# Designs tried in a protein design chat: miniprotein binders against q9bqp7. Part 211

Target 1, 240 residues: q9bqp7
Amino acid sequence: VPQNWFPIFNPERSDKPNASDPSVPLKIPLQRNVIPSVTRVLQQTMTKQQVFLLERWKQRMILELGEDGFKEYTSNVFLQGKRFHEALESILSPQETLKERDENLLKSGYIESVQHILKDVSGVRALESAVQHETLNYIGLLDCVAEYQGKLCVIDWKTSEKPKPFIQSTFDNPLQVVAYMGAMNHDTNYSFQVQCGLIVVAYKDGSPAHPHFMDAELCSQYWTKWLLRLEEYTEKKKNQ
Key: E = the ipSAE of ESMFold2; O = the ipSAE of OpenDDE; V2 = 0.75 times the mean of E and O plus 0.25 times the DockQ between their complexes.

## First folded at step 20 (miniprotein)

Design Qg7 (at its last look DockQ between E and O 0.66; V2 from the best seeds 0.00; counts 0 for: pae O 2.0 > 1.5, SAP 70.58 > 70)
Fold by ESMFold2, look of step 20:
Structure Qg7 (fold): chain B 240 residues (1-240), chain A 100 residues (1-100)
Amino acid sequence: as target 1 above (240 residues)
Amino acid sequence: SPELKKELVQSIEWLAKEVEELLRMGDPWYAIWMARMAVDFAEDTGNPELIAKVELLLAEALIAAGDPRAREIIEKAKKIAEELGSPELIEEVEKVRKKK
């Protein structure tokens, strides 16, 4: 139960929704600052059970792959995720599609996995864009803001390798999404409000991706849990 | 070690409680995701009662999402409950089966 509730959206909205060119998605650069990122807050406030389960998963992977094999595995997962995000940004950006097409970037199982989802995505308004919540003092870099089946969403793209169990810091993905949503809704760089979220889990083998839609009510419930994590982080740093 | 196995069981039980919260929040899809991880960890324990209980929780999440795969999961849990001869677990299986 947070001691100080703060709303996820800002009902006092801009009356000029076309302040930017609607044909080019927003990409606000991340500025250097000392306020914590969403990812840092979540990492520093994991429960002991989350930490234990992640360590248990790590030890099982090390047993299977060896320590050097596990390090290579995690590096490859990170690289595949980065390339997946780059490919999606290229596909969803009109300017990059016209100027920076790369055949190898667009050919992957992950891209095939999301094709059926991309058919339902339209009205892209932001890609790989920084958000800052100036009141609650946190920052993030969101993947995408676009309409999914007619609903404007903060969209987060995730990769999964189906043959092996996947658990690398996925416990809190919905909290990450709503934290970005709250920050964007209170960031003067953005003239619109978003109430919904979408997490898309893509598979390396090209199997159809899993879409996880979060409506406004569900986002509000996850927002409460995010506020508790942010309070915990803030209190923890006061005692440091 | 037996201490680490006990902590694993307690952490899986904590994860199961989080799945129940996700169902209460109306997020059966994320609940399925978390419940599948719980089943995977539970299988590592070799504790058939824990495995069956977490499988039933996965089945409840699948039912809440309208996913027919719940049937196979319920049957797996039923077989475990009958092999254990646990009247309480058999009753839990039947309660979940009737929700379907």
Scores: ipSAE 0.750, ipTM 0.891, lowest interface PAE 0.8, mean pLDDT 84
Fold by OpenDDE base, look of step 20:
Structure Qg7 (fold): chain B 240 residues (1-240), chain A 100 residues (1-100)
Amino acid sequence: as target 1 above (240 residues)
Amino acid sequence: SPELKKELVQSIEWLAKEVEELLRMGDPWYAIWMARMAVDFAEDTGNPELIAKVELLLAEALIAAGDPRAREIIEKAKKIAEELGSPELIEEVEKVRKKK
């Protein structure tokens, strides 16, 4: 049980976004400060088992590709992920804010993969927007807040290469999502609350993406795990 | 190496526990992802019995998610069980099939 319990949901906020459909998604810039990011907290609090699995995967990939090949692979995966997020931001942004759509960004297997998910996405409230939890003292950059099948979600987009999933980002994805939810729900820059999460895994070959929907109950369970990771991080930093 | 195989087995055992916890938590989709990783590690061991066991775990996660791909995975595990001539594994396959 976390020593410093804090709710994921804010009882002072209504579940219904106020009827002012923001015509434009929020894009709050990430401020560089001493406050740890969600990603930093998660990376510094990985279990020995998680570290071991990642190292083993890395060693296997190096054996298969060589050291230089693995570096190239990692760089390509990162670049593809970045381009995918840029393409999604472009798709989900209002047309008036879209400068020159690089048509080349839209011609990816990952974009093809998520097409069936995008059909169920509406009411975009935020894109690439910073969140801060003032009480728990962490920050994050969320990919998207939108309605998925009529439910307002924090959406996190992931890329996966077949046949080998890029393991590094996926283990703590549910924790990342709920961390963003909890921060947003208590961030004064946001007037609305989210109760659901969605992780979407897009595939390079264009095969249908997998949606991992997280209801309020599941989010609450992962929120407890997130709080424990945050406490562990805080303790580690006091001992450094 | 024998050491690598031992470490892979330990990793699979850990992943299996995570899959079971995720299923208990009601997150079958994340369980599927973890189970797929377990399958990948099991294949690296070259142990057909272990492969079949983790394939069945994947099948359970797929069933929990309502994913039709569960059928193909069950059949894969069945084939391995039959090739090994393991009555125990065949019984486990049938138990998973009944959950569908």
Scores: ipSAE 0.325, ipTM 0.671, lowest interface PAE 2.0, mean pLDDT 86
ESMFold2 (binder alone), look of step 20: mean pLDDT 86; pTM 0.848

Design Qg8 (at its last look DockQ between E and O 0.83; V2 from the best seeds 0.75)
Fold by ESMFold2, look of step 20:
Structure Qg8 (fold): chain B 240 residues (1-240), chain A 100 residues (1-100)
Amino acid sequence: as target 1 above (240 residues)
Amino acid sequence: SPELKKELVQSIEWLAKEVEELLRMGDPWYAIWMARMAVDFAEDLGDPELIAKVELLLAEAMIKAGDPRAREIIEKAKKIAEELGSPELIEEVEKVRKKK
């Protein structure tokens, strides 16, 4: 139960587009700031069980791959995730042309995996854009805001390798999405708000991505859990 | 070591409780994802009773999501329960099967 509850949605903000909305997706730069990021809050409020399970998973991977093999595996996962996000930003940007795209970015199993999802994505409003919750004082960098099957969503793109799942961020991904949503809805850089979330899990082998849709009610329930994590973070920093 | 095995059991049980919460919230798809992780760790530990219990939880999440693969998971848990000869596990398997 949070002591300082705050609503995820902004009643003073319209869902409807303004006629003066930009024709190019927003990309608010992330500024250096003393307030914590969503990912920092989540990482510093992990339970002891989450930490133990991550360490156990790491030890199993090291046993299978060796320490050097695990380092290479982790580096490749990071690089491919970065390239995946770069490719999606390029594909979804109306200012990007075929001649401006790196063809190698488009040749990946992850991009193949999301093709059927991308056919349902339209009305891109933001790409790789900073958000700040001006009242609760946290920041983030969201992947995408766009309509999915006609519903405006904060969209988070995730990569997953079959058969070796990467578990480092799996515990809290819905909390991350709703934290970005709440921040965007209370950020003066944005003139609109969103009430839905979408997590898209893409696969390295090109298998069809799984779209995990979160409606407003589910987002509100995850928002309560996010508020508890933010509250816990704040208390830890008071006692640090 | 015995201490590490105890901590792994406790962490798997914690994860199972998180799956139950996700089901109460109405997010059976994320519950399936988390339950598969619990199964993977239970198999890593090699505790047949724990494996069967978390497989049944995965099956419950699949049933709530409308995932027909729940039948395969129930059959895996049934085989374990019969090999262990555990009346309690056999009853748990039947309870989940009737929800299908």
Scores: ipSAE 0.757, ipTM 0.895, lowest interface PAE 0.8, mean pLDDT 86
Fold by OpenDDE base, look of step 20:
Structure Qg8 (fold): chain B 240 residues (1-240), chain A 100 residues (1-100)
Amino acid sequence: as target 1 above (240 residues)
Amino acid sequence: SPELKKELVQSIEWLAKEVEELLRMGDPWYAIWMARMAVDFAEDLGDPELIAKVELLLAEAMIKAGDPRAREIIEKAKKIAEELGSPELIEEVEKVRKKK
């Protein structure tokens, strides 16, 4: 049990979207400060087992691709991920802001992969927006807040290459999602609450993306795990 | 190396526990992902018996997720069990098949 318990949901916020659907998604800039990011907390609190698994995967990939090949692979995966997020931001943004749709960004297997998910996405409230949890003292940049099948979700978009998934991108994803949810639900820059998460894994070959829906109960369970990781991070920093 | 083999076995055992926890939490999709990783490491180890066991764990996760690919995984595990001539593994395969 976490020593510093804090709720994921804010009882003072109504689950009912205030009738003013903002015509424009929120895009709060990430402030550079001393506050740790969700990603940093997760990376520095990986278990020995997680580290071993990642290292073993890396070694296997290097054995197959060579060192230079692995560097190229990693760079390409990162670039493809970035382009995919840029394309999604463009797709999910209001048309009036879409001055320069680079049509080339839309011609990807990843975009094809998520088409069936995008059909169920509506009511976009935030895109690439910063969240801050003032009490728990962490920050993050969330990909998207939107309705998925009529449920308001924090949506996290991931890319996967078949047959060799990039393990590092998906391992702590549920924790990342709930960390963003908890921060947003207590961030004064947001007037609404989120109770659900969605991880979407897009595939390079255009095969149908996998939607991983997280209901309020599952989010609460992962929130407990997140709090433990945050405590561990805080303790490690005190000892440095 | 013997040390690497030991570490692989320990990692597979850890992954198996995580899969079981995830299934208990009601996250069968993430359980599938962890179980697939366990399969990859079991294949790296080259232990057919362990491969079959983690394939069955993957199949259980897929069944709970409603993933139709569970059938293929069960058949793969069955083939390995038959090739090994292990009555115990064959019985475990049939137990998992009945959970569909």
Scores: ipSAE 0.690, ipTM 0.864, lowest interface PAE 0.8, mean pLDDT 89
ESMFold2 (binder alone), look of step 20: mean pLDDT 85; pTM 0.829

Design Qg9 (at its last look DockQ between E and O 0.79; V2 from the best seeds 0.00; counts 0 for: pae O 1.9 > 1.5, SAP 70.091 > 70)
Fold by ESMFold2, look of step 20:
Structure Qg9 (fold): chain B 240 residues (1-240), chain A 100 residues (1-100)
Amino acid sequence: as target 1 above (240 residues)
Amino acid sequence: SPELKKELVQSIEWLAKEVEELLRMGDPWYALWMARMALDFAEDAGDPELIAKVELLLAEALIAAGDPRAREIIEKAKKIAEELGSPELIEEVEKVRKKK
């Protein structure tokens, strides 16, 4: 149980879209600073078991691919993820014309994989936008805020080459989403709030992506877990 | 190494408990993702009893998500339980099988 509870939702904010909101999705720039990022907090608070399993997976991959092969594999996975995110930002941006889009960027199995999800996405409010929790003092860069099937969500886009998850990004994905949600809801750069989350896992072969929807109740439960990780991180800093 | 296998088993059991918590929280879809990862490591450990237990947990997650693939996974766990001759594991298989 966290020693110092803080709510994920801001009671001072409306849960309804504001008619005065900008017509262009928000893209708050990430500022270089010393406050911890969501990903830093999660990485620094992994359990001994999580670290052991990651190392076991790494050794198994190195045995199969060799040291150089593993390095290339890891770099390729990271590059594919970056390009997927760039493509989605391009597709979801109302400012961008068809002439501005890189056709090679849009030609991938991952983009094919998410087409059925994109049909249910509307009302894009933020793309690749920084969030900062003003009180809890952490920062993040969320992928997207948009309506999914009529519900405003923080949306996280993930790539996967096969049904089994890529272990480095799997343990804490819901915590990452709710941490971004809590930060956005308490960030003065945003005039609205979000109560739901969505994690979308896209497949390289173009198979239909799997959406993982998190309603407000589930988000609140994951928020408690996030607060524990943030508290643990803060305590480690005090003991250094 | 016996030490490495013991640590792997302990870590998989920890991961299985995380899956159980996710199911209690009402998140069967994320429990599925975590259970698939646990099964991959259980197969790497080569421990048939652990594999069967993780398969049953995966089946519970599939049932909670309304995914009919649970039946195939339960049968795999049942075969292992019968080969091991473990009455406790056989009972666990039947408990999960009776869930709709």
Scores: ipSAE 0.708, ipTM 0.866, lowest interface PAE 1.0, mean pLDDT 85
Fold by OpenDDE base, look of step 20:
Parts: sequence; structure tokens; C-alpha cells
Structure Qg9 (fold): chain B 240 residues (1-240), chain A 100 residues (1-100)
Amino acid sequence: as target 1 above (240 residues)
Amino acid sequence: SPELKKELVQSIEWLAKEVEELLRMGDPWYALWMARMALDFAEDAGDPELIAKVELLLAEALIAAGDPRAREIIEKAKKIAEELGSPELIEEVEKVRKKK
């Protein structure tokens, strides 16, 4: 049980979006502060088992691709991920902000992969927007807040080259999502609350993306795990 | 190396516990992912018995996810269990099959 329990949901916020749905998605800039990011907390609190699994995967990939090949692979994966997020931001943004849709960004297998998910996405509230939890003292940059099948979700987009999720990104994805949810629900820059999460794994070959929906109950369970990771991070930093 | 095999076995055991917890939490998708990872490690270990056990775990995750591929995985585990002549594994296969 976390020593410093804090709720994921804010009882002072209505679950119903106020009628003044901003016509434009929020894009709050990330401030470079001494405050740790969600990603940093998760990376610094990986279990020995997680570290071992990642190292073994890395060694296997190096054996298959060579060291230079693995560096190239990693760089390409990062670039593809970035381009995919940029393309999604462009797709999900209002048409008036769609100046130069680089048509080349839209011609990816990843974009093809998520088409069936995008059909169920509506009511975009935020894109590439910073969240801050003032009490728990962490920050993050969330990909998207939108309605998925009529439920308001924090959506996290992931890319995978194979029908297997990329090992580096998948272990703590649920924790990342709920961390963003909890921060947003208590961030004064946001007037609404989210109760659901969605992880979408897009595939390079254009095969249908895999949606992983997280209901309020599952989010609450992962929130407890997130709080434990945050406490561990805080303790490690006090001892440094 | 024997040391590598030991590390792989320990990792699989950890992953198996995570899969069970995730299934209990009602996250069969993440359970499925962890089970698939465990299978990759079991294959690396080259232990047929371990492979069969992990395949059964994968099958449980697939069943929980409503994935029809569970049948194929159960049959693979059954074949391995029969080849090994393990009554215990055969019994476990039948237990998983009944959850379907």
C-alpha cells in the first residue's frame, strides 16, 4: 500500500464535459522544471527483472543485427514513432490548424493500421499536452485526450514493427497512462476529468492496430502501482 | 550456458506471476503480451516442458481475451505433453481446455 495515497479521480470535477467544449484541442507546453517526468520515474524504478529482460532483448537484437545495425534500428524506430505521432496530431487537429499536411506522413503503414481506431475517436480535448500533478510533484506529456467509443480517454499511441509490442515501451504503458490521467484530473489547466485509458499499438505493415481499453477499475488498480513507483523514485532521490 | 538457462527460468517464473496477476486484475491483453514474452524465453531455454507450461499460460490469457487462437496453442501444448509422456502436463492441458 502506498504511504502517500492520493486519488486518481478528482471528486470536485464533473465527469460530464461542460457544454463549452473548446472547439480546439488543448496543447499546454511542457515546462522544463526540476519536477520529474512520468517517463523518468518509470525508467528509474524499473525492476531488476525488467532490466534483465530488456538487456536480454538488446543482446539478442545485437546478435541478429550487429551493433551498428541495432543502433540504426533503434534510430529508425524512434524516427518512425515520432513521425507517426506527428501524423496523428495532424489528423486529430481541427482542419484550420492543418496547414501543411505532409501527405508523406499520412502514407505510413502505421496510419493505415490505426484507421479503424480513428473511426471510433471523437471529441478531441487535448493533443501533445503537458500535465502536472502539483501535490505528487510529477509532470508528463500526454499524446491525446479524446472520446473512444463514447468514453473520454487518455490515449497513448505506440508503434510496433511486428505484431509483437516493442518490449521497451510496453512494460509500463498502463502506468504511464494512469499517471497522465491522475495528473490531468488534478491539473488546474484542465476543467474536465478522465476515467478511462486507451493504449493503441499500431503496426508498420498496416495490419489492424490493437486497442487496449482500460476502464475506471483497471485504471485505479494501475494507479496504486504508479504511486508505489513514484514513492520508490522519491526514496532513491533522497538517498542520492 | 547453465547460468543463462537459470536466468531464463527465473525470468519466466516472474513473468508467469505477472500474467496471473494481470489476469486477476482483468487485463488479458497485457497478460497476453507478458505470456508471449515468456514463451520467447522458454524457446530460448530449449526446455520442452517449460515451453508447454508457458503455452498453457498463454492459452489462459488468450481465453481470457476471447481470442480463438487459444485452441491452437492448447493443441501445441498437448502435443508436447504427449511427446514428453508427462501425465502432469496432460492433466494441466485438460484443465486449461475446460476453461474454454
Scores: ipSAE 0.328, ipTM 0.670, lowest interface PAE 1.9, mean pLDDT 86
ESMFold2 (binder alone), look of step 20: mean pLDDT 84; pTM 0.808

## First folded at step 21 (miniprotein)

Design Bk1 (at its last look DockQ between E and O 0.75; V2 from the best seeds 0.61)
Fold by ESMFold2, look of step 21:
Structure Bk1 (fold): chain B 240 residues (1-240), chain A 86 residues (1-86)
Amino acid sequence: as target 1 above (240 residues)
Amino acid sequence: SPKEELLKLIEELLQSVEWLLKEAEELYRMGDLWYAAWMAMMALDFAEDAARLAEETGNPELIRRAKELIERAKELIEEIERALKK
């Protein structure tokens, strides 16, 4: 149990956005500051087992591809993820016209993979938007806030090459989502809150993406684990 | 020595696979099927890695442990797949 527990939900805030407000999705810019990001906290608090397995995976890849081949592989995977997120922001933005979209950006297996998910997504409230938890002192950049099958969610988009996902980025996906939720729910730049999360894993070959819906109960369980990671991070920095 | 380094690598790998499977089984029990599936598939991958390395040593105990973990991972993956199909 964390020593400094803080609630993920804000009881003074509604999860019902004003449907009569014809607004563009929020895109709060990320400010440069000294507070840690969610991803930095998670990277700096990996368990010994997570670190060992990541290093073992890297060594296997280097054995198969060579060091230069591995660097090219990881750079390409990163670029594909970046392109995927850019395409999704374009698709989900009401400001974009069909002719403004980069047609090459929209043609990928990953975009085909998520089509069945996108048909259930509506009411987009935020895209690629910064969140900050003033009390717990962390910052993040969430991918999307929208309704999925009628539930308002923080949605995180991940890419994976079947059958083995890119291991470097997948250990802590649920913690990342709930950290963004907690920050958004207590960030004065937002007037609403969310109680659910969604992680969508898209596949390079276009196979149907896997959605992982996280209801409020599951989000609360992961929130506790996030708070422990944040405490661990804070203690490490206190001793540096 | 290189042989001792290989044996240490296999042992740490087997212990890490056991950790992954314990986490996956707990997540499965809690109903977190997506994360359980992810952990179980990772456990299978590393267990097969451990088995391949163990075969190179000829150490029967390491080979047996790796094969048991492979079977445990496969059984868990099948159970999770059935749960995901309703």
Scores: ipSAE 0.662, ipTM 0.896, lowest interface PAE 1.1, mean pLDDT 84
Fold by OpenDDE base, look of step 21:
Structure Bk1 (fold): chain B 240 residues (1-240), chain A 86 residues (1-86)
Amino acid sequence: as target 1 above (240 residues)
Amino acid sequence: SPKEELLKLIEELLQSVEWLLKEAEELYRMGDLWYAAWMAMMALDFAEDAARLAEETGNPELIRRAKELIERAKELIEEIERALKK
């Protein structure tokens, strides 16, 4: 049990999505202060086993692609991911705010992959928006908050070239999502709360994306694991 | 020695596979079938790697352990897949 227990859900916020569809999704800028990001906490608290597996994966990839090939692969993965997020932000943003849609950004296998998911996405409340948990002292940048099949979710978009997701991005993805949920639910910049999470894995070849839905119960379970990671991080920093 | 380093690597890999299987089982119990399946599939992949490396050493015990973990991973995957079809 975490020593510093804090609830993922805010009892002071109504579970009813305030019916006022914000006309414009929130986009709060990330302030890079001394406060650790969710990603930093997760990276610094990986288990020895996780680190080992990542290193073995890396070694295997280098053996297959070569060192230069692996660097290029990694660079391309990041670039494709970035472009995909930009394209999604453009798609999910109100038409009035659509800067000149680079049509080229929309012509990707990843966008094709998520089309069936996008049909079930509505009521976009936030895009690429910063969240801060003031009490637990962490920050994050979430991809999207929207309704998925009528349930308000923190949505995290992932790209994969292969059916097997990029190992580095998948290990702690559920923890990342619930960390964002917990922060949002207690961030004063937001008037609503989220109870569900959604991880969407988009595929380069345009095959149907895989939705990983997390209900409130599952989110609560992962929240406990997140709190433990946060405590571990805090302890490590005190001893440095 | 290179052989000792390889043996150490295999042992570390086997331990990591056991960890992955344990995590997958926990996720399965939590009801996160997708993530459980993913972890179990990773366990299988790394167990197969361990088996290949163990064959290079000729150590029958390491080979046995790796093969056992492969079977455990497959069984878990099948169980999770059955649960996903329900």
Scores: ipSAE 0.467, ipTM 0.770, lowest interface PAE 1.2, mean pLDDT 88
ESMFold2 (binder alone), look of step 21: mean pLDDT 90; pTM 0.895

Design Bk2 (at its last look DockQ between E and O 0.86; V2 from the best seeds 0.78)
Fold by OpenDDE base, look of step 21:
Structure Bk2 (fold): chain B 240 residues (1-240), chain A 86 residues (1-86)
Amino acid sequence: as target 1 above (240 residues)
Amino acid sequence: SPKEELLKLIEDLLQSVEWLLKEAEELYRMGDLWYAAWMARMALDFAEDAAKLAEETGNPELIRRAKELIERAKELIEEIERALKK
């Protein structure tokens, strides 16, 4: 049990989105201060087994692609991911704010992959927006807050070249999502709360993306795990 | 020695596979079937790697352990996949 327990959900916030929510998705800029990001916390608190598996995966990839090939692969994955997020932001943004849609950004296998998911996405509340948990003292940048099949979710978009998930990007994804949820639910910049999470894995070949839906109960379970990681991080920093 | 390093690598892999299986089982108990399946498939992948490396050493115990973990991973995957179809 975490020593510093804090609830993931805010009882003072209504579960129903207030009708007064702005029609325009929120985009709060990330202020990089001394406050650790969710990603930093997760990276610094990986288990020895996680680190080993990632390193082993890396070694295997280098064996298959070569060192230069692996570097190129990593660079391409990063670039493709970035472009995908930019394209999604453009798609999910209100038409009035649509800068000249680079049509080239929309012509990707990843975008094709998520089309069936996008049909179930509505009521976009935030895009590429910063969240801060003031009490637990961490920050993050979430991809999207929207309704998925009528349920308000923090949505995290992931890219995969193969049907097999990219280990580095998916290993702690549930923790990342609930960390964002908990922060949002207690961030004064937001008037609403989220109770569900959604991880969407898009595939390069355009095959149907996989939606990993997390209900409130599952999110609560992962929240406990997140709190433990946060405590571990805090303890490690005190000892440095 | 290179042999000792390989043996250590295999042992570390086997331990990591056991850890992944344990995590997958926990996720399964939590009701996160998709993520449990993902972890179990990862366990299988690394167990197969361990088996291959163990074969290179000729150590029958390491080979046995790796093969056992492969079977455990497969069984867990099948169980989770059955649950996903319900």
Scores: ipSAE 0.706, ipTM 0.874, lowest interface PAE 0.7, mean pLDDT 90
Fold by ESMFold2, look of step 21:
Structure Bk2 (fold): chain B 240 residues (1-240), chain A 86 residues (1-86)
Amino acid sequence: as target 1 above (240 residues)
Amino acid sequence: SPKEELLKLIEDLLQSVEWLLKEAEELYRMGDLWYAAWMARMALDFAEDAAKLAEETGNPELIRRAKELIERAKELIEEIERALKK
């Protein structure tokens, strides 16, 4: 149980944006800050087992691909992930806010993989937007806030190669989503709140993406785990 | 020595598989069946990895522990997948 519990939801806020909000999705710029980001907190508080398993996975990949093959593999995974997020921001935002779309950006297997999900996404309220939890003192950059099948969600886009290697961020992805959610719900740059999360796992081969929906109860349970990680980070930094 | 490094690797693998199974069981109790299944399948993969390495050593304790974790992971996967189909 965290020593300093704080609620994920804000009773002073509606979970439904109203019609008077701007039609252009919010894109709050990330400020240079001394306070930690969600990703830094999670990276600095990985368990010994998480660290070991990631290293073992790396060594198995190197045995299979060679060191140069592994470097090329990881570089390509990073590039594909970056391109995927760029494509989704372009698809989900008004054309006038972005440069002309790159046709090759839109032809990836990952984009094919999410097409059936995108049919159920509407009411985009934020894209690549900064959040700050002023009370708990952390920041983040969320991928998307939109309705999925009528539920307003913090949406996180992930790439995966079936059946092959897990990526290091997968262990903590639900914590990342709820950390963004809690920050947004208490950030004065936002006039509404979100109670649900969605992690969309897209596949390189174009297979239908998995929409992992997290309702408010599940988000609250992951929020408790996030608070413990943030508390651990704070204690670790006091001793450095 | 290389043999001591291998034994340490296997021990760390077995402990990490146990950790993955405990995390999967917690996710199952929370109702996050998809993430629970994902972690249980990772545990199976690494348990099979450990079993392969343990066979190289001929150490019967390590072999037995790896086989136990393989069966535990398979049982958990089956339980979660039954829950997913309902």
Scores: ipSAE 0.800, ipTM 0.934, lowest interface PAE 0.7, mean pLDDT 86
ESMFold2 (binder alone), look of step 21: mean pLDDT 89; pTM 0.890

